VHH binders against C4-dicarboxylate transport sensor protein DctS (dctS). Designs and how they scored, part 8

Target 1, 216 residues: C4-dicarboxylate transport sensor protein DctS (dctS), of Rhodobacter capsulatus (Rhodopseudomonas capsulata) (p37739r437to652)
Amino acid sequence: TLAHELNQPLAAIASYAAGGLNLFDQPEPNLTMLRQAFEKMGAQARRAGLVIRRVQDFVKKRTPQLAALDLSEVLAEALSITAPVAREHRVKLASLIEGRIPGVQADRILIEQVLVNLIRNGVEAMAEGPRTGDDLTVRLARAGAAVTIEVMDRGPGISDAVAASLFDPFTSTKSEGMGMGLNICRSIVEMHHGSLSHGPRAGGGTVFTVTLPVPQ
Key: E = the ipSAE of ESMFold2; O = the ipSAE of ESMFold2 at other seeds; V2 = 0.75 times the mean of E and O plus 0.25 times the DockQ between their complexes.

## First folded at step 2 (VHH; framework vhh_rezetamig_d1)

Design r10l (from r10 with V105L S109D; at its last look DockQ between E and O 0.31; V2 from the best seeds 0.00; counts 0 for: pae E 10.8 > 2, framework grips, grease 27.6 > 24.2, SAP .694 > .668)
Fold by ESMFold2, look of step 2:
Structure r10l (fold): chain B 216 residues (1-216), chain A 123 residues (1-123)
Amino acid sequence: as target 1 above (216 residues)
Amino acid sequence: QLQLQESGPGLVKPSETLSLTCTVSGGSIDSSGYYWGWIRQPPGKGLEWIGHIYYEGSTYYNPSLENRVTISVDTSKNQFSLKLSSVTAADTAVYYCTRDSYEFLGDYDFDYRGQGTLVTVSS
């Protein structure tokens, strides 16, 4: 419920700002109440920052908190979180759920971070280079004893030079965005006993594939 | 197709509690991502924000009113309510209920506002 946790402090900030402006516009502003509005806004901004930092710092955990997880729900939340960036770059986000998707043992917060990062990477790739279409599609499917999550963009693809070091932590630039740090995404997936791979998308672009085991 | 309709007493005595209800039709009050709120317009003045309740139950109030205001929801009746205690003549206004969605996470419906109901505070 990461979208919910971010929407709460943002809504609170908007609400306190509206209230503060009403106080400010009074002929005799109540300075105590105006101070309270600013203090509450500041507290909510810190709360939003802690939510973001919690997501970014989870890669330090050795053992994720595994529980039965509905990947369809996590994907919907990740698409919701990335929708503003996708709209900014005129990328159409879509999902395709093929058949019945069994539950997996996973940490919801960590898997959501992986999906958000992969989707943002695809959106940014489509924004920065030639693209073969405007759609980024995430496909959920069962593949035998595993579930696959394919994040398929329409960007320029990955060069051989980039592919050789794509997951190397020392070739990553210093950036703390959710669309960067593919080695972190791979580490999270491997903590879940899965794998993260990449390949070409039919018709142009890149596919990043997350594979997670289905419990017996 | 979504409709919001305010209801409640049009006259309230000073020091009493103003109570209003907003009935939602053409949509569900517990739909995710929406804020359900109240605004008011005193005679001859601009709109004043009162507060919101988020679909999961969290409330956010105008600090100038927070000590006197309560917003609550009744999902079984698809309604939400405003209570404003210790009213004075300054609380006389047209009160509107609203639905809002901030475009942080995607495309939500546009903001909606009810027709408004006049509440007069007088002896």
Scores: ipSAE 0.006, ipTM 0.297, lowest interface PAE 10.8, mean pLDDT 78
Fold by ESMFold2 at other seeds, look of step 2:
Structure r10l (fold): chain B 216 residues (1-216), chain A 123 residues (1-123)
Amino acid sequence: as target 1 above (216 residues)
Amino acid sequence: QLQLQESGPGLVKPSETLSLTCTVSGGSIDSSGYYWGWIRQPPGKGLEWIGHIYYEGSTYYNPSLENRVTISVDTSKNQFSLKLSSVTAADTAVYYCTRDSYEFLGDYDFDYRGQGTLVTVSS
C-alpha cells in the first residue's frame, strides 16, 4: 500500500534523527558519524519524494476505474498516510462519520489521492502562522442524493487573493503545491461527477468539501 | 514500570561476534510508536548510537557500524538483541539497551535505558 511505502522512509528518518540526537548529546560529538546520519535522513527524504512523484504520474495517466466504494475505508487509509506529517506539525487528525454512508461509484486510488492532498494542504496551512486550534477533522455524511467529505482545518483561512488563483495549475502563492494539487483534485472529483468547493470553518480555518453522487 | 535489562557474555575474543539480549518488563516490545535500540560508551569516551528497531520490525543502524551490526526482536520472549561481528578492542564498552519515542502532538517521551553491561574484547 501507499501508506506502507511512505511509512518506510518516514520511519527511517525518525530513527536516524533519534540516533543523531544520541550522537549530538555526547560530550565529544563525532561529526563524521553525525554527518552520515544526516546523509541517511536526506536519502530517505528523497526516496519519499520519489514515491510521491510516481503516484502523481500514475494519477495523470489513469483512466478512472469506477466501482462500488466504501468511503469510510478510503478515509481511514488517507488519515493513516497523512498521520506522520500531521504529527510533525502538532496537528490532531480526527474523523466524524455521520450516520450510514452509502457506497459510491468511484476509483479508490484517485479518491484516496484527493483526500491525501486535501488533508496535507490543511496540515500545511495550520503549520503556517497563527492557527485557531490544533484539530483537522474530516467529516463524512450523506446529504440526500450525495455524500459529502469535508476536510476542515484550523489554519489562517483563505484570502480573497489566494481564492482567485486557488485552482490555477501554476499558482503564484507561497504554497506551490496547493494550487497545483487542488486543480488536479477538482479534475478527479469532476471525473466522478462530483464537485470540490471551499469555504470558511466555523471558529476559524477552511473547509474543503468533496461532493459525490449516490447511485439511485 | 518499564524496565530494560541487558544480558550476555562480558568477555568476547577479537574477531568473534558480540551478542547481547535486552529483556523488556513492565511493557510490551510490540507496543506501537517505539524504537528499541542499543547505545554504547567506550571507557573514557562519550555515548555512541548503534541502532534501533522500530515496533513494526524495520531496522536502522549507525552508518559507521552498518556492515557489522544486526538488531532483531523475539516478541515471544519480549526481548530484542544486538549482534556485532568482527569485534576488536575498540568495541570494548558499556552497552545499554534503550527505548525511544517521539510524539509531535504532545510531550516527548524521554529515553529509557538499561543499567548497562560491560563487554570487554580481549584475547
Scores: ipSAE 0.006, ipTM 0.327, lowest interface PAE 10.6, mean pLDDT 79
ESMFold2 (binder alone), look of step 2: mean pLDDT 82; pTM 0.843

Design r10ss (from r10 with F104S V105S; at its last look DockQ between E and O 0.34; V2 from the best seeds 0.00; counts 0 for: pae O 7.5 > 2, framework grips)
Fold by ESMFold2 at other seeds, look of step 2:
Structure r10ss (fold): chain B 216 residues (1-216), chain A 123 residues (1-123)
Amino acid sequence: as target 1 above (216 residues)
Amino acid sequence: QLQLQESGPGLVKPSETLSLTCTVSGGSIDSSGYYWGWIRQPPGKGLEWIGHIYYEGSTYYNPSLENRVTISVDTSKNQFSLKLSSVTAADTAVYYCTRDSYESSGDYSFDYRGQGTLVTVSS
């Protein structure tokens, strides 16, 4: 599996870090050997990055199967799929469908995956840190020529420093739970001619917004 | 329960090769996701990492030792080994074998460690 392919570079990084610390703690550290330890760690980090890029390239090469899609039905399924993890963390899942939502041209499987990933990330954010409430709400609404899907959690929020690189594939791999899903989610939404953005939730937490065009 | 046991000579002459074997019981060394390694503690000093071998055979060594160290696996005997060539008195230490994994959520570098065996380098 993919986990097995990442196992080797992760073990190597841990090993070279341990060796580097031993060298660093010597009374007169050998700077040449210490540099070699850093170089080897860097090489293994790049190797891990290549494995991750292979996964991302596979997703990007999938051609979306666009068809008329009822986002309300996809949202209901995504909430059903994520309900067990939400219950585990005592998170209340809710949906708010505002008015009549027109169909969009989308691949049901890919959009379902985006929603599942965003909801799961919100639940995990609420589990990891301080929360301002127990509700995660997904709001579905029409905004002119687009439909918006807002995934609103009550977690600790996203700092400005983290926000600057949130979707960077290399940096996103280092961010537990949020990085691996978010750059892929953005790619999927962009293949549907939409956008994925984020911002603060009023009263605390984060909002991730998926915007999809309505056919003219 | 997984258990690790070091074995080998307790006394090695200078310039010779130190050879140790770790016998694994209660688990298999070819189980995926684990790396098998050696650490040592010289007298009056902290633990020093020597190296690891990953289950497919890839090895990673402390740069200060890598020109003298070889770690190998014998899956048929469920054992892995350490060879450290050209030893001097500086190689006198308690040697431990270890198992580690990348999915540990703890703050330690290994999840199993043997009892340790003292190896003295002396004439």
Scores: ipSAE 0.023, ipTM 0.464, lowest interface PAE 7.5, mean pLDDT 79
Fold by ESMFold2, look of step 2:
Structure r10ss (fold): chain B 216 residues (1-216), chain A 123 residues (1-123)
Amino acid sequence: as target 1 above (216 residues)
Amino acid sequence: QLQLQESGPGLVKPSETLSLTCTVSGGSIDSSGYYWGWIRQPPGKGLEWIGHIYYEGSTYYNPSLENRVTISVDTSKNQFSLKLSSVTAADTAVYYCTRDSYESSGDYSFDYRGQGTLVTVSS
């Protein structure tokens, strides 16, 4: 799975950092081995980048393969994938599944990537400025003939100027890393006959809402 | 409920291989998201990280030890092991097995640690 593919290089980075700190704390640090520890961390960071790029290339070129999908499983995986970046920025990830969520017809890989991207965007927003809290919550609920997935952050919100161009491919939605633009996320959701929308979160922050139809 | 127990010889001759086994009870080493590892504390010194193994077999070792260390897992026995080759007196330490995850606090933190076993390298 994608979580396992990303967990491996991240775990390697953590392991080499622990070894490097042991080397650094010695009374006469071996600079050659310390350099090696940093080089190994860099190599694993590049491998993580290649994993992300492979998924992004696959997602961009992929025709959706629709099948019955349990959204609660996909959400759990997306939260697992984004947990390290959330911890890095002291963001608490949470989920709320309201009632029975029917299966939807969707491509697991594509929907997982949309959720990962929206969660990372929320974490970045909370890292870049004042927050109204430390929690990012993803809510699953049924709304009549549809299921909604709400990604709710506590960042500074979206200005009117940014909102007007939010899905423009020339406007960055993340400033720190290799993420998909919101225009690509919207395209994926629309290929699933759904919609991606946004609005303010009560008490501050932003809500991105993915809406997917329920069969029948 | 989860318990980690180290076992193996307490005395190893110089230049030979130190071998330890960690038996896991009250949980499964097949559980995803966890790394199983080894640390040690030489007499009068701080803790030193040795390495970890992920449940699917990937290993990550302290660069100062990586040419001498092998960590392996036996899922059928719910055990994992440490082999450290070409030992010297500097490898005398209390050895602990651990369970860790990537969500640790960023320090040398552990979910669980065994009680430790002293291994002495001496003629």
Scores: ipSAE 0.032, ipTM 0.499, lowest interface PAE 7.1, mean pLDDT 80
ESMFold2 (binder alone), look of step 2: mean pLDDT 83; pTM 0.849

Design r10w (from r10 with Y102W; at its last look DockQ between E and O 0.05; V2 from the best seeds 0.00; counts 0 for: pae E 11.5 > 2, grease 25.3 > 24.2, placed apart)
Fold by ESMFold2 at other seeds, look of step 2:
Structure r10w (fold): chain B 216 residues (1-216), chain A 123 residues (1-123)
Amino acid sequence: as target 1 above (216 residues)
Amino acid sequence: QLQLQESGPGLVKPSETLSLTCTVSGGSIDSSGYYWGWIRQPPGKGLEWIGHIYYEGSTYYNPSLENRVTISVDTSKNQFSLKLSSVTAADTAVYYCTRDSWEFVGDYSFDYRGQGTLVTVSS
């Protein structure tokens, strides 16, 4: 597993650190052995970085298999998948479908995963900080030649400092650990010729907006 | 009280394999979160870390020795062992077995080691 692949370099780092500290606490530490222990720790840290990049590259390199897709069905399934974690944190999931939503050309599996990750991100933001309410709402609407999917939480919002690195693969939160982060969500949406953006929710919280084109 | 005791031959011929066993009493070698390891002190020199085995079986060795060293565990006997192949006079040392903790916020002073056993490499 991916957890197993990361546990190996982490355990190696811990072992070399423990060995080095034990030597450091002796009256006359062996500096050659200490130097080599630090070199081995560095090598294992680089190995961990390669494992993380391999996971991220695998997700990014999946070629989307586009087909006509009913976004309301995908949203219903994403809400069903995230309902247990929302209940665990006492978050009320809601949907708002405005008008008739045309089909889009999309990969069902990839779009479902984007929605699941955005909803989980919102639920966890509401669980880990101050809230302005208990509802997370996903709004699906047509805007001219596009369809928008807005994932709106009531969490603390995104500070300017966090916003500057929000899509950096190595600043992801625990909800985006070794799996799909916001940078990967944006890449998936862009492979569908859409966009992923964010902004403040009226009355407090954050809105993540997925925009997908409607075929002409 | 946890105790570690080294055992094995005190004399090994050059080019042969040095083999030592550490018997653990007053605790279990299966305890999670601990490293079981070996250090040595050549005559008139400082301590040299040889390696560790993590409780789940992974091994981590001093890079200068890793081509010659094997550390293993026998959980049925509550023991772990050291094998160092192709020994020379430079491998003459007092050998100690150890238990270490990786807890970053814990008390690292619970590092236990045995009394040591002298191994001499000579013809």
Scores: ipSAE 0.007, ipTM 0.228, lowest interface PAE 9.9, mean pLDDT 78
Fold by ESMFold2, look of step 2:
Structure r10w (fold): chain B 216 residues (1-216), chain A 123 residues (1-123)
Amino acid sequence: as target 1 above (216 residues)
Amino acid sequence: QLQLQESGPGLVKPSETLSLTCTVSGGSIDSSGYYWGWIRQPPGKGLEWIGHIYYEGSTYYNPSLENRVTISVDTSKNQFSLKLSSVTAADTAVYYCTRDSWEFVGDYSFDYRGQGTLVTVSS
């Protein structure tokens, strides 16, 4: 009944938006009232986010249901989900699929959420600091007995101080979205018998690497 | 000065429909930017938001009640109403009508509130 739990804040957002447009259409719009309408919409969006966060917390306790999974399909979906946020911050999303990518045994829902989180993290890093470019590229390739998924941003990179605590619970940067932290992403990947690592991107930025085993 | 007054039966039988009217005086119900709503307080419990109707006609209901609640407006009489169907003893409460001024749904904030009317559901 996730849709029913979101109904209240979404209906309120629609109502505040209608009220805000009505105020805007007046000959002399009251800017203070318009600001208040936007603030109320933002608060209801945050309430909806808390409902979604409870779903994410429930998902992290879930035992993965492993099945044959096409990672290129999951990547395409994750890019589609994150496209609006990337557009908001003028980040160009791209994918690079190198060669033939074998299927992996994975839970589609959990892996999709990992990719969405890593892409959003990169977009936000590029929005908040100096950039070496506007492209965030996800590279999918086979590396021996494994498949790698590299999420490569052009942000300021990760300082040594930040790197020391990068996977601590709730240490994600100022993402206000679903709030899935890197520690949860690493736990999901480890439940799939893989690993999550990070390093510098050539030419500036950060790469996060998900490694998943290829079944024999 | 704006005034809100609840009216309706104080006693309702189980399985019937609870029906209340709020009469607005000293202001207009179709003023833009306001929600007209209902809250209730069951005996020994806290306040519970029932729902709102926005000035343009959109309704927003507490999800726990939404399949039983209808809020409507009669602008010609400057009134809005609550209908709660299939009542049980659990619906016994003091019912208040409200006007909210750009408030969060479920925060129980409002700028005007009626005096309240007790509705008892009893066989």
Scores: ipSAE 0.005, ipTM 0.120, lowest interface PAE 11.5, mean pLDDT 77
ESMFold2 (binder alone), look of step 2: mean pLDDT 84; pTM 0.854

## First folded at step 3 (VHH)

Design t01 (framework vhh_gocatamig_d2)
Fold by ESMFold2-Fast, scan of step 3:
Structure t01 (fold): chain B 216 residues (1-216), chain A 121 residues (1-121)
Amino acid sequence: as target 1 above (216 residues)
Amino acid sequence: EVQLVESGGGLVQPGGSLTLSCAASGFTFSSYALAWYRQAPGKKRELVAGITSGGSTVYMDSVKGRFTISRDNAKNSVYLQMNSLRAEDTAVYYCARDSYEFVGDYSFDYWGQGTLVTVSS
């Protein structure tokens, strides 16, 4: 699983960092062991990068496998995958399932990656700048002929400048940072005949809304 | 083998219109995002317009409202309708295919040879 494969090198990095700090604090630090700790940390960071690139390549090269999908199950997995990064940034993940959610025709892996990316983006937004609360909530609800997935953070919100560049590959301000971009999420959602939008969250923060059609 | 062949370029006066076409072969056309880029002499190549496999479109600010990108999956073709042309639109226009099927990231790896558009009086 992605969570297992990513947590292994991350746990190793944390372990080497803790061991290195203990060595550093000794009256006569063993510089050879410290160097080895840093070298092993670098190797584990590169391993984590390879896992991320492999997941990105898999997603980008995947032919969609549409099948009846239980969105509550994929949400649970996405929350599990993002729990470590949420904990690191002191963000409380919550989910709200409102009423009976019908199955949708979707590719489980692609939709899971959209949710993971949106949740991770929300956590990172709350880690930077002022936050208006400590929860990130994902809501599932039926709205007419569609199912709506709302990823709601308590970050600083989206400025007009950021809003102009969110889905636009033409602006120099668009991030080339780690992980999947919002353009990829938009493409995945569009392949499922849905839409991805954003707006302000009541009480502060941002809501990213994924809408998927109810099958007929 | 992936091939992209542009056509429709030419000389046009400011305020005029021109339609560029790109014929694609060697891949499942409907599954890929496609784009139009342009490059003027001495300038960096820039993305003008893009269209996803789902039909969603994006445009650079200077061409919004003037240019329209469209696709015809039955004909394996993508088009750029250019209206209200300006001297600064003068460039070689390239058709490009995104690197990945279905999931695009606007990292285009397959290019046509280009078609010259000259806007001058």
Scores: ipSAE 0.011, ipTM 0.306, lowest interface PAE 9.5, mean pLDDT 80

Design t01s (framework vhh_gocatamig_d2)
Fold by ESMFold2-Fast, scan of step 3:
Structure t01s (fold): chain B 216 residues (1-216), chain A 121 residues (1-121)
Amino acid sequence: as target 1 above (216 residues)
Amino acid sequence: EVQLVESGGGLVQPGGSLTLSCAASGFTFSSYALAWYRQAPGKKRELVAGITSGGSTVYMDSVKGRFTISRDNAKNSVYLQMNSLRAEDTAVYYCARDSYESSGDYSFDYWGQGTLVTVSS
């Protein structure tokens, strides 16, 4: 996984830091070896940066196959794909479509990936922490010149500290498959001239909001 | 459109073997990395094994030397050969596809329905 590719340089940094600290604590520290430890840490940090950059560049360089997209159809497929993992964790998947949803110009496969990732992240959040309910609801609505997709879970919510690092790959790797997926979701949504945000859900949990522009 | 269908799960005695299969459709199979995950009741889902489009593999430490992941691009299938099975290998096993073509970044967004593997007497 991307998390595993990032965990390799992060583990190496931790190892070199521990080794460097051990060298520092010796009666006669070897400054050459200590310098080497810092140099190796720097190299691994640069490697991690390249991994992140390659993921961002891949999303940006991919040519989206934009077409008129019925978001209700894509949502139905995303719910179908995530139903087994939701059932495993006793999460009830629901959808709420409010009013007429206009078509958007989007790449079906990429938007489906965003929805699958956000739904799966919500299910996993509900599985791992205290939950305030057992439903995960995806809401589609028209909001002026945009269509809004809200993925609403009943997990423990996101603290201000976690929120500050939510799209930071280095802190997100502690939860397998979650943080990297969110960063990629943001890139895909931005490529579609939309936005991805989050906030607290009324009654407990988190809401991830995807906003996509409505064509004229 | 994208579909992953697992098969091969079942009940097996400790020390036994099973081969899991995942049949894929709806995408250019050869261009994607695939992986096997597992989840036991009340436990986190964990990556068991992964294979890139180029054939490079990764394994979790507890299965190294016992499990082998492989792919057959002509059949649009990925396999997990499980040998020397232990009680702790009991879980639902899921096939997953990476999000992006020609990737080894392992951001998995497409999942199969899962297949149950039970290791007990």
Scores: ipSAE 0.000, ipTM 0.092, lowest interface PAE 18.0, mean pLDDT 76

Design t02 (framework vhh_lunsekimig_d3)
Fold by ESMFold2-Fast, scan of step 3:
Structure t02 (fold): chain B 216 residues (1-216), chain A 121 residues (1-121)
Amino acid sequence: as target 1 above (216 residues)
Amino acid sequence: EVQLVESGGGVVQPGGSLRLSCAASGFTFSSNALYWYRQAAGIERELIASISSGGSTNYVDSVKGRFTISRDNSENTMYLQMNSLRAEDTGLYYCARDSYEFVGDYSFDYWGQGTLVTVSS
């Protein structure tokens, strides 16, 4: 799986970093061991990067299994999947469906993956704190020729300094892994001729907006 | 110096099987992720299967359960076992490896010349 392939090199990096820091505290640091730790960290970072690039390329080149998709059903499934992790972190999941949502031409599995990733990222952002509330709300609405999916968290928000690198691997305002999940989401949404953006949430937190076109 | 050479293509009837091979040289095979792409007439090359250096595999939905990607690090060769072939599987099949130019800036370093698979009655 992606998670297993990424967790292995990331855990190794964390382990080598901890070991290297311990060596720095010694009266006579072993420079050979320090060099080896940094070399191994570099190798594991490259490995993680290759996994991310492979997944990004696979998603970009994959031909979507497009079918008429009921986004309300996919949202219900994504909320069900993420309910346990939300409960663990004391986050209340809510949905708001505004009006009648038309069907979109989309790959059900890929769009569900986007929703699960965005919800999970929001929950983790709220878990790391500070947070301005306990709800994470997903809103579905039609806006002209498009349908919008807004994933709204109550986390600390995104600073301007890190916003430009939010989609870079290992760069995140909430967690080190958030960038890889967002890159996957962006690739999937763009493959569906949509867009993924973010902004501040009224009352505190972040809104991630997915826009998908409605067939004419 | 880096070379990828595909082989094993041919003409086969619907429901038949073929095994494609990709022989690699000029790089450390065991440390690289490898990919199979397919290109039909008038269509962009699509990624159909991948295998990591650790052996993890991924497939496009249209071939899941029918195709199996594998690698033999001792022979520097990657395979694609294709079963239950359909007319829509017709195309040129390419193998590729990724490049190390920059993390997050992804492109295939080298492509093979491709091997033609034709599924017809």
Scores: ipSAE 0.000, ipTM 0.086, lowest interface PAE 18.7, mean pLDDT 75

Design t03 (framework vhh_7nfr_2)
Fold by ESMFold2-Fast, scan of step 3:
Structure t03 (fold): chain B 216 residues (1-216), chain A 122 residues (1-122)
Amino acid sequence: as target 1 above (216 residues)
Amino acid sequence: QVQLQESGGGLVQPGGSLRLSCAASGFTFSSYAMSWVRQAPGEGREWVSSISGSGGSTYYADSVKGRFTIARDNVKNTLYLLMDSLKSDDTAVYYCARDSYEFVGDYSFDYWGQGTQVTVSS
């Protein structure tokens, strides 16, 4: 799966980074071994990039495969995938599951991509701009005939000017590495008969809200 | 084979209206998001508007919001662009383009029409 294939090179990077840091802190650091650690980290980062590219190519050619989906499970995978980048930027990832979340009819791979992209965007917003806190919280709750997924960051928020062009496909205020912007996330959610919206977060930051219908 | 054929371009006065059409063949039309992209003389390509395969989602460049409307007829395999309140800056060759996916994405287009010229007299 995406989570397994991506977590392998990310875990390797984390291991080489920890080993390199321990080596650097020794009385007589072995610079040759440190260089090799960085070279191996670079190779694993390149491998992670190829996994992402493969998934992006798959999404572009994929017809949606709707099946009963446990959103709590998908959220756990998305948080696992994004944990290393959140830690690097000193962002505390949290999840809040309110009550029993019913299954939804959805394509697991496509919904996981949406969650990973929204969480990554929140982490990057907090890393690059002024922040009002250090938490990024993803909330799952049932609201009537729908399940809501709220990705809540503590970044600088979204100005009215940026909000007007947020989903424009050729307009970006930032260079995204994954090539999967908010407009494709919106399209994926709408394919699932849901919606993607945004608003200000109480206490500062932005909330991105995904709604998905509950089978009746 | 995939074919996209535009029509409806022409010469209009500022403030006028035009309706562009794109006839699609060689693929399941409703399975693909479709877009209009324009290229003004001596300039690069500029995305104008997109519509999802089902027609349920539409997107517009800020320069055309409120003036242009994108629509599709999946029974007739035809894409439309209804252009109101035309300005001299709208002068361009307008291309019909197929997105590489059913949903509006990152605008990696895999097929293009031949283009249709729209000229708005100053």
Scores: ipSAE 0.000, ipTM 0.129, lowest interface PAE 16.1, mean pLDDT 78

